VHH binders against p30636. Designs and how they scored, part 28

Target 1, 243 residues: p30636
Amino acid sequence: MSKKLKPFEILEDSCASVCIWLNGEPTAISNRAENLWNKAKYRVATDGAVNEILKRKSFVEWPHIICGDFDSINKQIDTKNAKVVHLPDQDYTDLSKSVQWCLEQKTLTSWEFENIVVLGGLNGRFDHTMSTLSSLIRFVDSQTPVIVLDSRNLVLAVPTGDSNLDVNLEMTTKMCGIIPIVQKETIVSSIGLKYEMENLALEFGKLISTSNEVTTSQVFLKSSSSLIFSIELENWVYKLDSL
Short names: E, the ipSAE of ESMFold2; O, the ipSAE of OpenDDE; V2, 0.75 times the mean of E and O plus 0.25 times the DockQ between their complexes.

## First folded at step 21 (VHH; framework vhh_podentamig1)

Design y2 (at its last look DockQ between E and O 0.76; V2 from the best seeds 0.70)
Fold by ESMFold2, look of step 21:
Structure y2 (fold): chain B 243 residues (1-243), chain A 120 residues (1-120)
Amino acid sequence: as target 1 above (243 residues)
Amino acid sequence: EVQLVESGGGLVQPGRSLTLSCAASGFTFSDYYYGWYRQAPGKQRELVAAIYETGKLYVDSVRGRFTISRDNAKNSIYLQMNSLRPEDTALYYCARYTSGSWVSSGFDYWGQGTQVTVSS
């Protein structure tokens, strides 16, 4: 079965999303990201994100949920009216725990949403960026897509097998990357890219597809392992959101 | 001395076929990747096709019409060009490059090129 990937649906007004504010430097959060946060059906902040949200209190809504491991006695977080959720498991990253908790709310609390949007995790400490990519791969087969977004980038995982990826070309510069971050040889074929791959072996540390370009709004990818797909966003959409 | 020598270019009518060859010498052929690039007058040089240990890459405008291949026994790389169009007119270069991202990998050697002209 070909999997349909529609990552640009997160930008539609009718789309119900969980938005996770993970952490990040101020330059990672654009007006587009703030608007996504404010309109999200469920706003979830990790404990490390609360100070950044406070700095933007005139522009962003307070979280519905603040989550994390609050075991530190000396750490004080003013949660105001947000529900506090303890995620104490030390074997998983804050992102992985937050995503898993949100998915569980569909059953436990009857939450209804179509995707999870993650703000932060693509800048700052580089090792945290790598952890974000690892989490995307971990959740690649979830029925609910996980998409990471900042001012310049939209990033998602593409599963093994055949995928059809919808791209809103007007919102992008079309510049993209197809990154074989799973630690094994990944055989890729494509339709809809400037540099078309034909059973091409990609492998981190050998050959990766950077500075490729989407040429159509329907990109087909056939892959023997999960991939990271990254596409650069067009800043003129950001300027329109600021008006 | 590293050498890449292209041959097989010429004048051909639209819709016809042509095969380019590239003979490599002066280095261990199997240690490298290869590609074909082209440059039309007044244009920048662009990648046409590349061949790796496993798989191939084509620029979208030639996908399905051109086929790159290599023969390690003859230290040679080939480009089979079918259904030629006037916009395929260019000087075609054979190139050698080391591993890395194909788009970000600079080729380190190329030949003098062979001219392909597609016209009525």
Scores: ipSAE 0.645, ipTM 0.866, lowest interface PAE 1.3, mean pLDDT 85
Fold by OpenDDE, look of step 21:
Structure y2 (fold): chain B 243 residues (1-243), chain A 120 residues (1-120)
Amino acid sequence: as target 1 above (243 residues)
Amino acid sequence: EVQLVESGGGLVQPGRSLTLSCAASGFTFSDYYYGWYRQAPGKQRELVAAIYETGKLYVDSVRGRFTISRDNAKNSIYLQMNSLRPEDTALYYCARYTSGSWVSSGFDYWGQGTQVTVSS
């Protein structure tokens, strides 16, 4: 059976999301991201994100959860009414730990949410970006989708096998990438792209499907290995300014 | 000298079929990937199809109608074009793929092209 992926549901008001705010470049957090944060059912800030949230206190809601190893947080900072969760495991990234913790809350507590939205993680230090992608792959088979979003990109992992991606064409420039990120043979077929693939081997150093375009709201992917799907978000701010 | 030579173009009526061929010489054929591009009058050159080993890529407008293939023994690439449409009218180029993206920058050598005209 084809796995249905609906990453753009995070933009719907009816969707209950966990939003994780990662430490990263401030410019990665757009007004759209702030809105997603503010409307999230559960707001989870990593320790490194707290300072940025404080700077934006006039525009963003305070987190419900502050989590991390707290190496970067000023101990003098008032956590206010946020629950502090210590995640000391150094074997995993803050993102992985935070995602895992959130998923555990679904099973261990009354937390109910449909997806996890990660704000940031794609900008700044490149090694951090790679860690973000690794984390996405780690949770690719989760029943709860994890979507990473910044000011320009929406990124998610696509599992092995058949997938059906719902794409909001209006919210994007349609520019997309299908990236073979795992160290396994990655044979891909697609429907719904400008450049359609038929049993095409994607491989770094040879051919990867970057600068592709989504042509329909339904994109079908068949892959022998997990993939990263990236799509460029439309910058509505520029559109409004042009009016 | 690296050379790509296209053939098989011509004038056909809509709905008809045409097969383009590209003969490669001057390099190890099996070491590269290949593609077909086309350029219509007044339009930009566009990728039509590409072949990477056994995998294939098609621009959406030709998928299901065109088939790209290769014959390593003959150092040749083919483009079978079925159900031709007027909008398929263009100069078709064979290209060798080296690295990069889907755009022309990923291809380093081009043939002179063969004209395909679809008209009633």
Scores: ipSAE 0.718, ipTM 0.888, lowest interface PAE 0.5, mean pLDDT 91
ESMFold2 (binder alone), look of step 21: mean pLDDT 80; pTM 0.803

Design y3 (at its last look DockQ between E and O 0.75; V2 from the best seeds 0.67)
Fold by ESMFold2, look of step 21:
Parts: sequence; C-alpha cells; structure tokens
Structure y3 (fold): chain B 243 residues (1-243), chain A 120 residues (1-120)
Amino acid sequence: as target 1 above (243 residues)
Amino acid sequence: EVQLVESGGGLVQPGRSLTLSCAASGFTFSDYYYGWYRQAPGKQRELVAVIYEKGKLYVDSVKGRFTISRDNAKNSIYLQMNSLRPEDTALYYCARYTTGSWVSSGFDYWGQGTQVTVSS
C-alpha cells in the first residue's frame, strides 16, 4: 500500500545496480562514487564522461556501455571492449535517454538489477541540475528506483501518496530537503523529521522545506504531488585523509 | 500600527498545560503565515510551530504535545502546550512572516514575548 524507498541500498556490496556516469566534474567525484561505479553490475557512461573516466583509469573500471549522440561514421574514440549505443534523439536529455535505455534492458535482454544510480548530474551548470531533477520526476513511478549521487548529496524523487524512506543515518549529516518542484498543489505530512509537517502546503515562492533534518532511520512522507528528496552525505573518507 | 501581543505565560509544574495567545492588529490578518518561537536563557531563538491556513509544522521536540491554531474572527494565534517539560522553559514569541523561510530568520514579533517557566 505504501511505497517503500531504500535509496541507501546502492551503497551496499550486495546490491545489483546500474551505474550511469553522466558527466563527472572533478569536485563531484569521490572515493565513494568510484567504489560504487566499480562494484556496479552494469556500468554505463555517456560519451561526455569518457575523458573523466580515462583520467581515473588507475582507480575506476572501464564501462560496459558507452552511449551518446556521437557520429557513427568517422569515430576516433577508443571504446575498448565497451558496447557502443547510439541515442541520437535531440528531444530528450542524455540522462533521460540513458535511464530509459537501461530500463528497456530489463524487458528486452537478460539484464537484472534493482536500482539505477546516476553520477555527475548534480554539479556544473545549474540548468543541467534542474534537468536531472526533471528526469527523476519523469521516472518517479518506475519499479526500478533512480537515485542521483555525488560526493555530498543523495537525491531521489518521492511519488504521490504514502512513502516510507529508509535512511542510513551513519552515512549522512541528516540534513535534508523536501522540495515541491512539480507544478501542482503539494500538501505534505511527515514522520521522522526535525520539522514535522501536518498537511502543509509547499510551494516555491511561499514555503519550501530546506534545512530540515532526518531524526529516524525510517521516514514517512505523504504527499499530494511528487517531491524531490535530498539528503547530505557524510564524507568519512575525506575526514580520515585530513589527519 | 502593526502589533502582535503575546499573553498566557506563567509558572507551571512539569506535566501541566498552558495556552499562549497572540493578538494581531494593524494589518490584514488572513494575508500572512504565523508561528511561535522560543528563546531559553543564553540560547538562540528557535522555531516551535508554524500555521498556514489549516496546515501546520512543529519542531519534533514538541510534536504531539503542542498544538498551534488560529482564529481569523479574533485575529489571533494560539499555542496549546500540554505535557510541559523543564526544557520548554523559555520566552515565547509570536511571529508574522512577511517573506522568507520558516527554518531561518524571517519572523516578526512584538512586545517582549510571554515567559513560560516549567519547574517543580
């Protein structure tokens, strides 16, 4: 009856995930992201991410799939053993096209995975970040969750209705946001936040929930529209390196 | 003149109840959001509750114990405080929002607030 959301499963060794490397800026990629990429069951890189992967060749595995809009006639990219997939549609973003292609592999091939994890979608140009959020909302009702992650943020869409969200508190600073990005009335109730909402209308230009805080490992959200949920990750590796 | 006047504070024993009132005047009451804030001695002012129409928000430490409400006919905002604890001891302020976020500053208050002291 309630949708169960387990976004931190992508960080467990037993989770079968597709990892999409959309485009990596140097400030967005961390040791956690590299480890997540390396352990992914299927590694998918957009053509814009290939150079960043090459810079890290001593630390990251080569992709299984390289996808994008590249010219198929006179290519000079060394794809090595990766399969090249052409996604030329100009009406959709690289993220939306790559997610859709991955979901189709569950139906059309023997691909088996539980989550899609996206790297590189929360940094660089802000309009690209907005496009990433739009894509999350597009896929909010998918049976396969889509989670966007960088060194500091874990972000997902929460569907209309009742949702239970499992949070690994140890991996977070607990700081979170509940963002009413959809252009529809958004009435929210919650359990498990520092600032609890009871049928509270959220709307850009009036009230939004930033700088909230998760207080439990199980957060309940009831919403009349889809939401973006964000939570700040703890950077344990960076703290150890500072000593 | 815009005014928010708090009342209803006092000294009570733990486990008891109080109702705070905030009377608003000098502006169109229905146009705004309202909240209660509190400031304990030596601490920063913190948000307690917000009301916008029928929707409400509470800080988790008071959820289930405090209830915010409004009466548009009386231009008033209330905070019903049940099961009071010593840590609820503070100066309580009524606030009107002109713009901004309920998590950060952006509240208005008038007068000096109303003192609530919870002690044996």
Scores: ipSAE 0.497, ipTM 0.806, lowest interface PAE 2.0, mean pLDDT 83
Fold by OpenDDE, look of step 21:
Structure y3 (fold): chain B 243 residues (1-243), chain A 120 residues (1-120)
Amino acid sequence: as target 1 above (243 residues)
Amino acid sequence: EVQLVESGGGLVQPGRSLTLSCAASGFTFSDYYYGWYRQAPGKQRELVAVIYEKGKLYVDSVKGRFTISRDNAKNSIYLQMNSLRPEDTALYYCARYTTGSWVSSGFDYWGQGTQVTVSS
């Protein structure tokens, strides 16, 4: 069976999401991201994100959970009513640990949510971006989709086999990438792209599908290995001078 | 001298088929990828299909109708065009691609083109 992926459901009001706010570039968190954060059923901040959240206190809600190793958090900062969760495992990134913890809450507690939205993680330090991608691949087979979003990009992992991606064309520039990130042979076929692939081997150093375009709201991918799918978000800029 | 020579173009009615050929010479054929471009009157040149070491790429408008292939023994590339439409009318170019390139940005040589006209 084809895996149905609906990354744009996070924009629906009826969707219950966990939002994870990662430490990163402030510009990565757009008004769209703030809105997603504020409407999230569960708000999870990494320790490094707390400072940024405080700076934006007039615009964003306080997190329900603050988690991490707390190496970067100012001890003088009042966590207020947030539950502090220590995640000491150093083998995994803050994102991976946070995602894992959230998934565990779904299993072990009354937490109910449809997806995990990661805010940030794609900008700033490049090694952090790579860690984000690694985390996406780690959870690619999860029943709970993990979507990474910043001011410009929406990124998710696509599992091996057949996948059907729902794409909101209006929310994007349609510019997309299909990236063979795992160290396995990656043969890809597609339907719904400007440049359609037919059993095409994608490989770093040879050929990867960047600067492709989504042409339909339904994108079908068949892949021998997990992929990263990235699509560029349309940025709405309010022009005051137009009033 | 690097050469790509297209052939097989012509005038056909809608729904008909046509096979284009491209003969390559002047370089090691197996070292490169190949593709087809087309340019309709008043339009920009667009990628049609690419054949890589493993797999093929098609522009969405021709997928399912066109098939790109290669014959290394003949140093040739082919484009089988089925179910032709008026909108397929264009000058078709054969192009050589270097490894590591994606879509239209990776070609370094092209032929003179062969005209395909689809009309009732």
Scores: ipSAE 0.786, ipTM 0.920, lowest interface PAE 0.4, mean pLDDT 91
ESMFold2 (binder alone), look of step 21: mean pLDDT 81; pTM 0.813

Design y4 (at its last look DockQ between E and O 0.89; V2 from the best seeds 0.79)
Fold by OpenDDE, look of step 21:
Structure y4 (fold): chain B 243 residues (1-243), chain A 120 residues (1-120)
Amino acid sequence: as target 1 above (243 residues)
Amino acid sequence: EVQLVESGGGLVQPGRSLTLSCAASGFTFSDYYYGWYRQAPGKQRELVAAIYEKGKLYVDSVRGRFTISRDNAKNSIYLQMNSLRPEDTALYYCARYTGSSWVSSGFDYWGQGTQVTVSS
């Protein structure tokens, strides 16, 4: 059975999301990201993100949860009414720990949400970007989709087997990538792309599907291994300014 | 000298089939990947199909209608074109790829081209 992936559902008002704010480049957090944060059912800030949130206090809501190892947070900062959650495990990234914690809340508490939206994690230090991708792959088989978003990109993991991606074409430039990130043979077939793959082996150092284009609102992928799917978001701010 | 020589083009009616061939010489054929490009009048050159070590690539407009294949024993690449449409009218080029990309930047040699015209 094909896995239905609806990453753009996060933009719907009816969608209940957990939003995780990661420490990263301030420019990664666009007005769109702020809006997603503000409307999220649960707002989770990593300890490093708190400073940025404070700087944006006039535009963004305070987090419900502040989590992390608290190595980077100013101890003098008032956490206000946020619940502080200590995540000391150093074997995992802040993102992985935060995602895992959120998923546990869904199981252990009354938390109900449809997806996890991660703000940031794709900019700044490249090793952090790689960690983000690793985290996406870690949770690729989760029943709760994890979507990473910045000012330019929407990124998610695609599981092995058959997947059907819903794509909002209006919200994107249609430029996309299908990336074989795992260290396994990755044979891919696709429907709904400019360059359609037929049992094509994707491999770093050889051929990866970058600078591809989504041509339909439904993209079908069949893969022997997990993938990263990336699509470029339309920058509406620039369009409006050009009018 | 590296050479790619296309053949098989011609004038056909819509709905008909045509097979293009590309003969490669001057290099180790098995060391490379290959593709077909086309350029219609007034349009940019576009990738039509590519064949790699494992798998194939097709531009969406030809998927299901065109089939790319290779014969290593003959140092040749083929493009079987079925259900041809007027919009398939173009000069078709055979291209050699290094394997690093399937886009225009990924090929280093191409043939002279063979003309395909689809018209009623």
Scores: ipSAE 0.817, ipTM 0.930, lowest interface PAE 0.4, mean pLDDT 91
Fold by ESMFold2, look of step 21:
Structure y4 (fold): chain B 243 residues (1-243), chain A 120 residues (1-120)
Amino acid sequence: as target 1 above (243 residues)
Amino acid sequence: EVQLVESGGGLVQPGRSLTLSCAASGFTFSDYYYGWYRQAPGKQRELVAAIYEKGKLYVDSVRGRFTISRDNAKNSIYLQMNSLRPEDTALYYCARYTGSSWVSSGFDYWGQGTQVTVSS
């Protein structure tokens, strides 16, 4: 009955992941993000991300797929050997279209992957960040988890009902937020946070859980609506090599 | 005049219980939210529990041991403290919450505090 959420698996190994480079703000992309991109099973870039990838061509692998609506009359994009996928639907955001297309590849082209990680969706224009959160909620019930990552943040949607969230504490500052972004009554209970909620109503303009702190590697959340969960990553994540 | 007056503190042995009370006056009690905070010597003031329009919040170290409640008819807020430990020793403050901020922001009035000492 409870949903198991394992967002840190991608940070440990991205070999079973699709990595979507949505649109890059150069200052938000870290060495961690470049490593995840390079080791991803499938690399998908939106057309808005191609210039940033070109600037980093000595450090990052070229995409397998470049997708978008291609406002190419304004810029000649050199796609090299990437497959070009035209996603012209104006009713959906670039992220929603990219995620949907990737999910379809499991059937149409027999792609095999366990999760989707998105780079570049939390910076730049603020309305684009809001659109990223909307897309996370849209896909909250997908069998393939979607997470968004930048140099400082790991963000995912948590579904209605009971969820168990695995946290790799050594990769984080533990600072987290539980954000009631869905326009429905949102009542939350928790185990594994510094400030434990007991049937607490959260609502923009009234009460939201910011500056909370994960205290265990297993966080339980019960919610009457879908949530955005954010956790701050250690900017200088130090991990001892195995002996 | 806005007043919050705490009472019920004292010296108790580990494992025992206390109930703190906070009597509020000088404003419409039901219009606000409330919390209990504590400050141990040499430490920063920290949230213990809060009670909102719907639901409650507890710091993890007191979860399952402390219960916050309110009685609008008596204009009072309570903190039932069970299974007390030496690290619960602190000056406990009742606070009135205004606004939508989470833990330390938006509280505008504090009582003088009531001392809780947990010692053999």
Scores: ipSAE 0.688, ipTM 0.882, lowest interface PAE 1.1, mean pLDDT 86
ESMFold2 (binder alone), look of step 21: mean pLDDT 80; pTM 0.809

Design y5 (at its last look DockQ between E and O 0.80; V2 from the best seeds 0.00; counts 0 for: pae E 2.1 > 2)
Fold by OpenDDE, look of step 21:
Structure y5 (fold): chain B 243 residues (1-243), chain A 120 residues (1-120)
Amino acid sequence: as target 1 above (243 residues)
Amino acid sequence: EVQLVESGGGLVQPGRSLTLSCAASGFTFSDYYYGWYRQAPGKQRELVAAIYELGKLYVDSVRGRFTISRDNAKNSIYLQMNSLRPEDTALYYCARYTTGSWVSSGFDYWGQGTQVTVSS
């Protein structure tokens, strides 16, 4: 059975999301990201993100949860009414720990949400970007979708087997990538792309599907291994300024 | 000298089939990937199909109608074109790919081209 992936549902008002704000480049957090943060059912800030949130206090809501190892947070900062959650495990990234914690809340508490939206994590230090991708792959088989979003990109993991991706064409430039990130043979077939793949082996150092284009609102992928799917978001601000 | 020589083009009616061939010489054929490009009058050159070590790529407009294949023993690649349409009219080029390239900018050699004209 094909896995239905609806990453753009996070933009729907009816969608209940957990939003995780990662420490990263301030420019990664666009007005769109702020809006997603503000409307999220649960707002989770990593310790490093708190400073940025404070700078944006006039535009963004305070987090419900502040989590992390608290190495980067100013101890003098008032956490206000946020619940502080210590995540000391050093074997995993802040993102992985935060995602895991959120998923646990869904199981252990009354938390109900449809997806996890991660703000940031794709900019700045490249090793952090890689960690973000690793985290996406870690949770690729989760029943709760994890979507990473910044000012330019929407990124998610695609599981092994058959997947059907819903794509909002209006919200994107249609430019996309299908990336074989795992260290396994990755044979891919696709429907709904400009350059359609037929049992094509994707491999770093040889061939990966970058600079592809989504041509339909439904993209079908068949893969022997997990993938990263990335699509470029439309920058409406630039469009408006050009009018 | 590296050479790619296309053949098989011609004038056909819509709905008909045509097979293009590309003969490669002057290099180790098995070391490379190959593709077909086309350029219609007044349009940019576009990738039509590519064949790699494992798997194939097609531009969406030709998927299901065109088939790319290779014969290493003959140092040749082929493009079987079925259900041809007027919009398939173009000069078709055979191209050699090095590893790491996905789009048309990645080829390092191409042939002279063969003309395909689809018209009633």
Scores: ipSAE 0.740, ipTM 0.900, lowest interface PAE 0.4, mean pLDDT 91
Fold by ESMFold2, look of step 21:
Structure y5 (fold): chain B 243 residues (1-243), chain A 120 residues (1-120)
Amino acid sequence: as target 1 above (243 residues)
Amino acid sequence: EVQLVESGGGLVQPGRSLTLSCAASGFTFSDYYYGWYRQAPGKQRELVAAIYELGKLYVDSVRGRFTISRDNAKNSIYLQMNSLRPEDTALYYCARYTTGSWVSSGFDYWGQGTQVTVSS
């Protein structure tokens, strides 16, 4: 039936999440990322993230898992009590491999979590950002949502068919985008946006919905293909919560 | 010469209906996309509705009340406006687009506009 999407739940302290820390630039709002990391039930760092975690050792918890193909990690760095997991498959990105590994832990080691949140996937090299979006689409039908976050953006994939998206209006500027990155025409209808679409054909290189706005806390999307949904976060709200 | 000519505006009471028409000439009508914009005195122009080869777009304030359509045989686009409100009072323009972004100025021609006034 319709897919219920609740991406703002990752910002609640009670949400059981896996947090994956990828290589990337530090965000302008480092407290939010550090809080999400420290509160995560399972902390997974890719091989390239270890140096950034060491730079922040007074603010962030050590990872439970360090994973990757280890081309980028200094093998002389002490992994302490983190489990080291080698993910050598060259056909997939570090993000895709780490997400897949985490999902497998639900059956193999009985991990229990409701979301996967990804830090560091939207900054730095632009081709890595494109790879992050590709991974979101790859996992769009997973029972466990994958949400990518940086200092300004919350980004997720929206599946084919009907979706209801819960938006916490207090945590966002409301500015949003509906981006058709699947390699085909995507027909979209919506309720709850400033610019409402009625069976509108979207396609990268033709028509995309940028600078739209959510107008309600319940956004309906009907789509013929998977979409990327992005929404801009409100910095003020997070700073108040850090008291 | 490219021309877009709006008609069908007027004075109406709240709750009534109007149909706006835009007649196009001087170019191949089916090669383009079209929209209706409106501007009230002292306000910025705003998009009301757009029609593409497949699908339509409406600003949220007119959703369910206004319907955009096109007739390729008559080189015309239309705006059916139902349940009119005083805040719909504006000069309404027909516009032609070559690209599909409603947030940017992707149109290249406007008509002169037709006035719609909704008052008791």
Scores: ipSAE 0.517, ipTM 0.824, lowest interface PAE 2.1, mean pLDDT 85
ESMFold2 (binder alone), look of step 21: mean pLDDT 80; pTM 0.812

Design y6 (at its last look DockQ between E and O 0.90; V2 from the best seeds 0.78)
Fold by ESMFold2, look of step 21:
Structure y6 (fold): chain B 243 residues (1-243), chain A 120 residues (1-120)
Amino acid sequence: as target 1 above (243 residues)
Amino acid sequence: EVQLVESGGGLVQPGRSLTLSCAASGFTFSDYYYGWYRQAPGKQRELVAAIYEKGKLYVDSVRGRFTISRDNAKNSIYLQMNSLRPEDTALYYCARYTSGTWVSSGFDYWGQGTQVTVSS
């Protein structure tokens, strides 16, 4: 069974998504990302992200859900009409807890959505970036894809086995990375990259596939363990339109 | 002294095959990884193929036509080039790697090169 990955669907007007806005560097959120947020079927902000939303100069829709630590939310954040959800579990990151909560809504509240898109989580404290990648791996087998997006990067997990990845070449510089973060032997073969891998072992400290390049809109990856795929977005995706 | 000596180049017609060899000496062969690069007149040197402890890598333009291999007993690296095309014309270099990616600056020695010319 080959898994079909279509991460650029989050940019389609008809795609129903949950958008999660994480705490982070305010300048990492682009005009395109604001549009994704505003069009999202469900908008979830972590408690720290609300302050960033209030500071935006352009129009940004208010969250449907604000989640985080109960005492912090109650004291310092005007939640307006958003539902407040307390996610206290210390064993998981804010991202992991938010994603898990959203997935539970599909069964508990009849939420319907096709993707979870995450804004932020790739800047600020570097150890939080590593936790974001860990969370992507945790949910790699979910029926609902999780895609992380910032101003320059689109990042997702690729599962063990065979995967076919759809790439919107026009929206990318084509520069990509195939990153082996799982602590398990990672052997990769590919079709559709400038530098094709043939049963190539990837491992931090030895060889990783950074600075590769997508050459087709259909990329095949076969891997013995889960991977992180990262691709660089074109600059025009994040430029302001003249108004 | 570290030495990488390429051989096996020549003038061939399109569609023919060549095998390039690279003989290594002056160091422990099995401690390293290897690749083949090529440089056409007026162009930058480009990676063609690499061989690692486990697995291989090929640039897209040669995948399916070229095969890299190594023989630790002979301290040698090979490039089998099939279905040669005029655009494969270049000076081919053997390279040694200590670590890094296939596009990194982590390689530390180049051979002198062997010329491959594909012409009718």
Scores: ipSAE 0.633, ipTM 0.863, lowest interface PAE 1.2, mean pLDDT 84
Fold by OpenDDE, look of step 21:
Structure y6 (fold): chain B 243 residues (1-243), chain A 120 residues (1-120)
Amino acid sequence: as target 1 above (243 residues)
Amino acid sequence: EVQLVESGGGLVQPGRSLTLSCAASGFTFSDYYYGWYRQAPGKQRELVAAIYEKGKLYVDSVRGRFTISRDNAKNSIYLQMNSLRPEDTALYYCARYTSGTWVSSGFDYWGQGTQVTVSS
């Protein structure tokens, strides 16, 4: 069966999301991201994100959860009514640990949510970006989709096999990438892109599907390995300001 | 000298088929990948199809209608065009792919082109 992926459902009011705020570049958190954060059923801040949240206290809600190794958090900062969760495992990134913890809450507690939205993680230190992608791949087979979003990009992992991606064309520039990030042969077929792939091997150093375009609201992918799908978000704020 | 020479173009009616050929010379044919581009009057050159080591690429408008293939023994690339439409009217170019993306920047040599005209 084809896996149905609906990354744009996070923009729907009826969707219950966990939002994870990662430490990153402030510019990565747009008004859109703030809105997603504020409407999230569960707000999870990594320890490094707390400072940024405080700076934006007039615009964003306080997190329900503050988690991490707390190496970067100022001890003098009042966590207020947030539950502090210590995640000491150094083998995994803050994102991976946070995602795992959230998924565990879904299983172990009454937490109910449809997806995890990660705010940030794609900007700043490049090694952090790579870590974010690695984390997406780690959870690619999760029943709960993990979507990473910043001011310009929406990124998710696509599992091996058949996938059907719902794409909100109006919310994007349609510019997209299909990236073979795993160290396995990655043969890809597609329907719904400007440049359609037919059993095409994608490989770093040879050929990867960047600067592709989504042409339909339904994108079908068949892949022998997990992929990263990235699509550029339309910046409506800039459009409005230019009018 | 690196050469790509297209042939097979012509005037056809809508719904008909045409096969384009590209003969390559002046380099080791098997070391490269290849594609077909087209340029319609007043439009930009666009990728139509590409063939790589494993797999093929098609612009969405021709998928299911066009087939790209290669014959290493003949140093040739082909574009089978079925169910031709008026909008397929263009000068078709054969191109050699070297590296990068499958867009024009990844191609370094081009033929002179062969004209395909689809008209009633």
Scores: ipSAE 0.848, ipTM 0.944, lowest interface PAE 0.4, mean pLDDT 92
ESMFold2 (binder alone), look of step 21: mean pLDDT 81; pTM 0.816

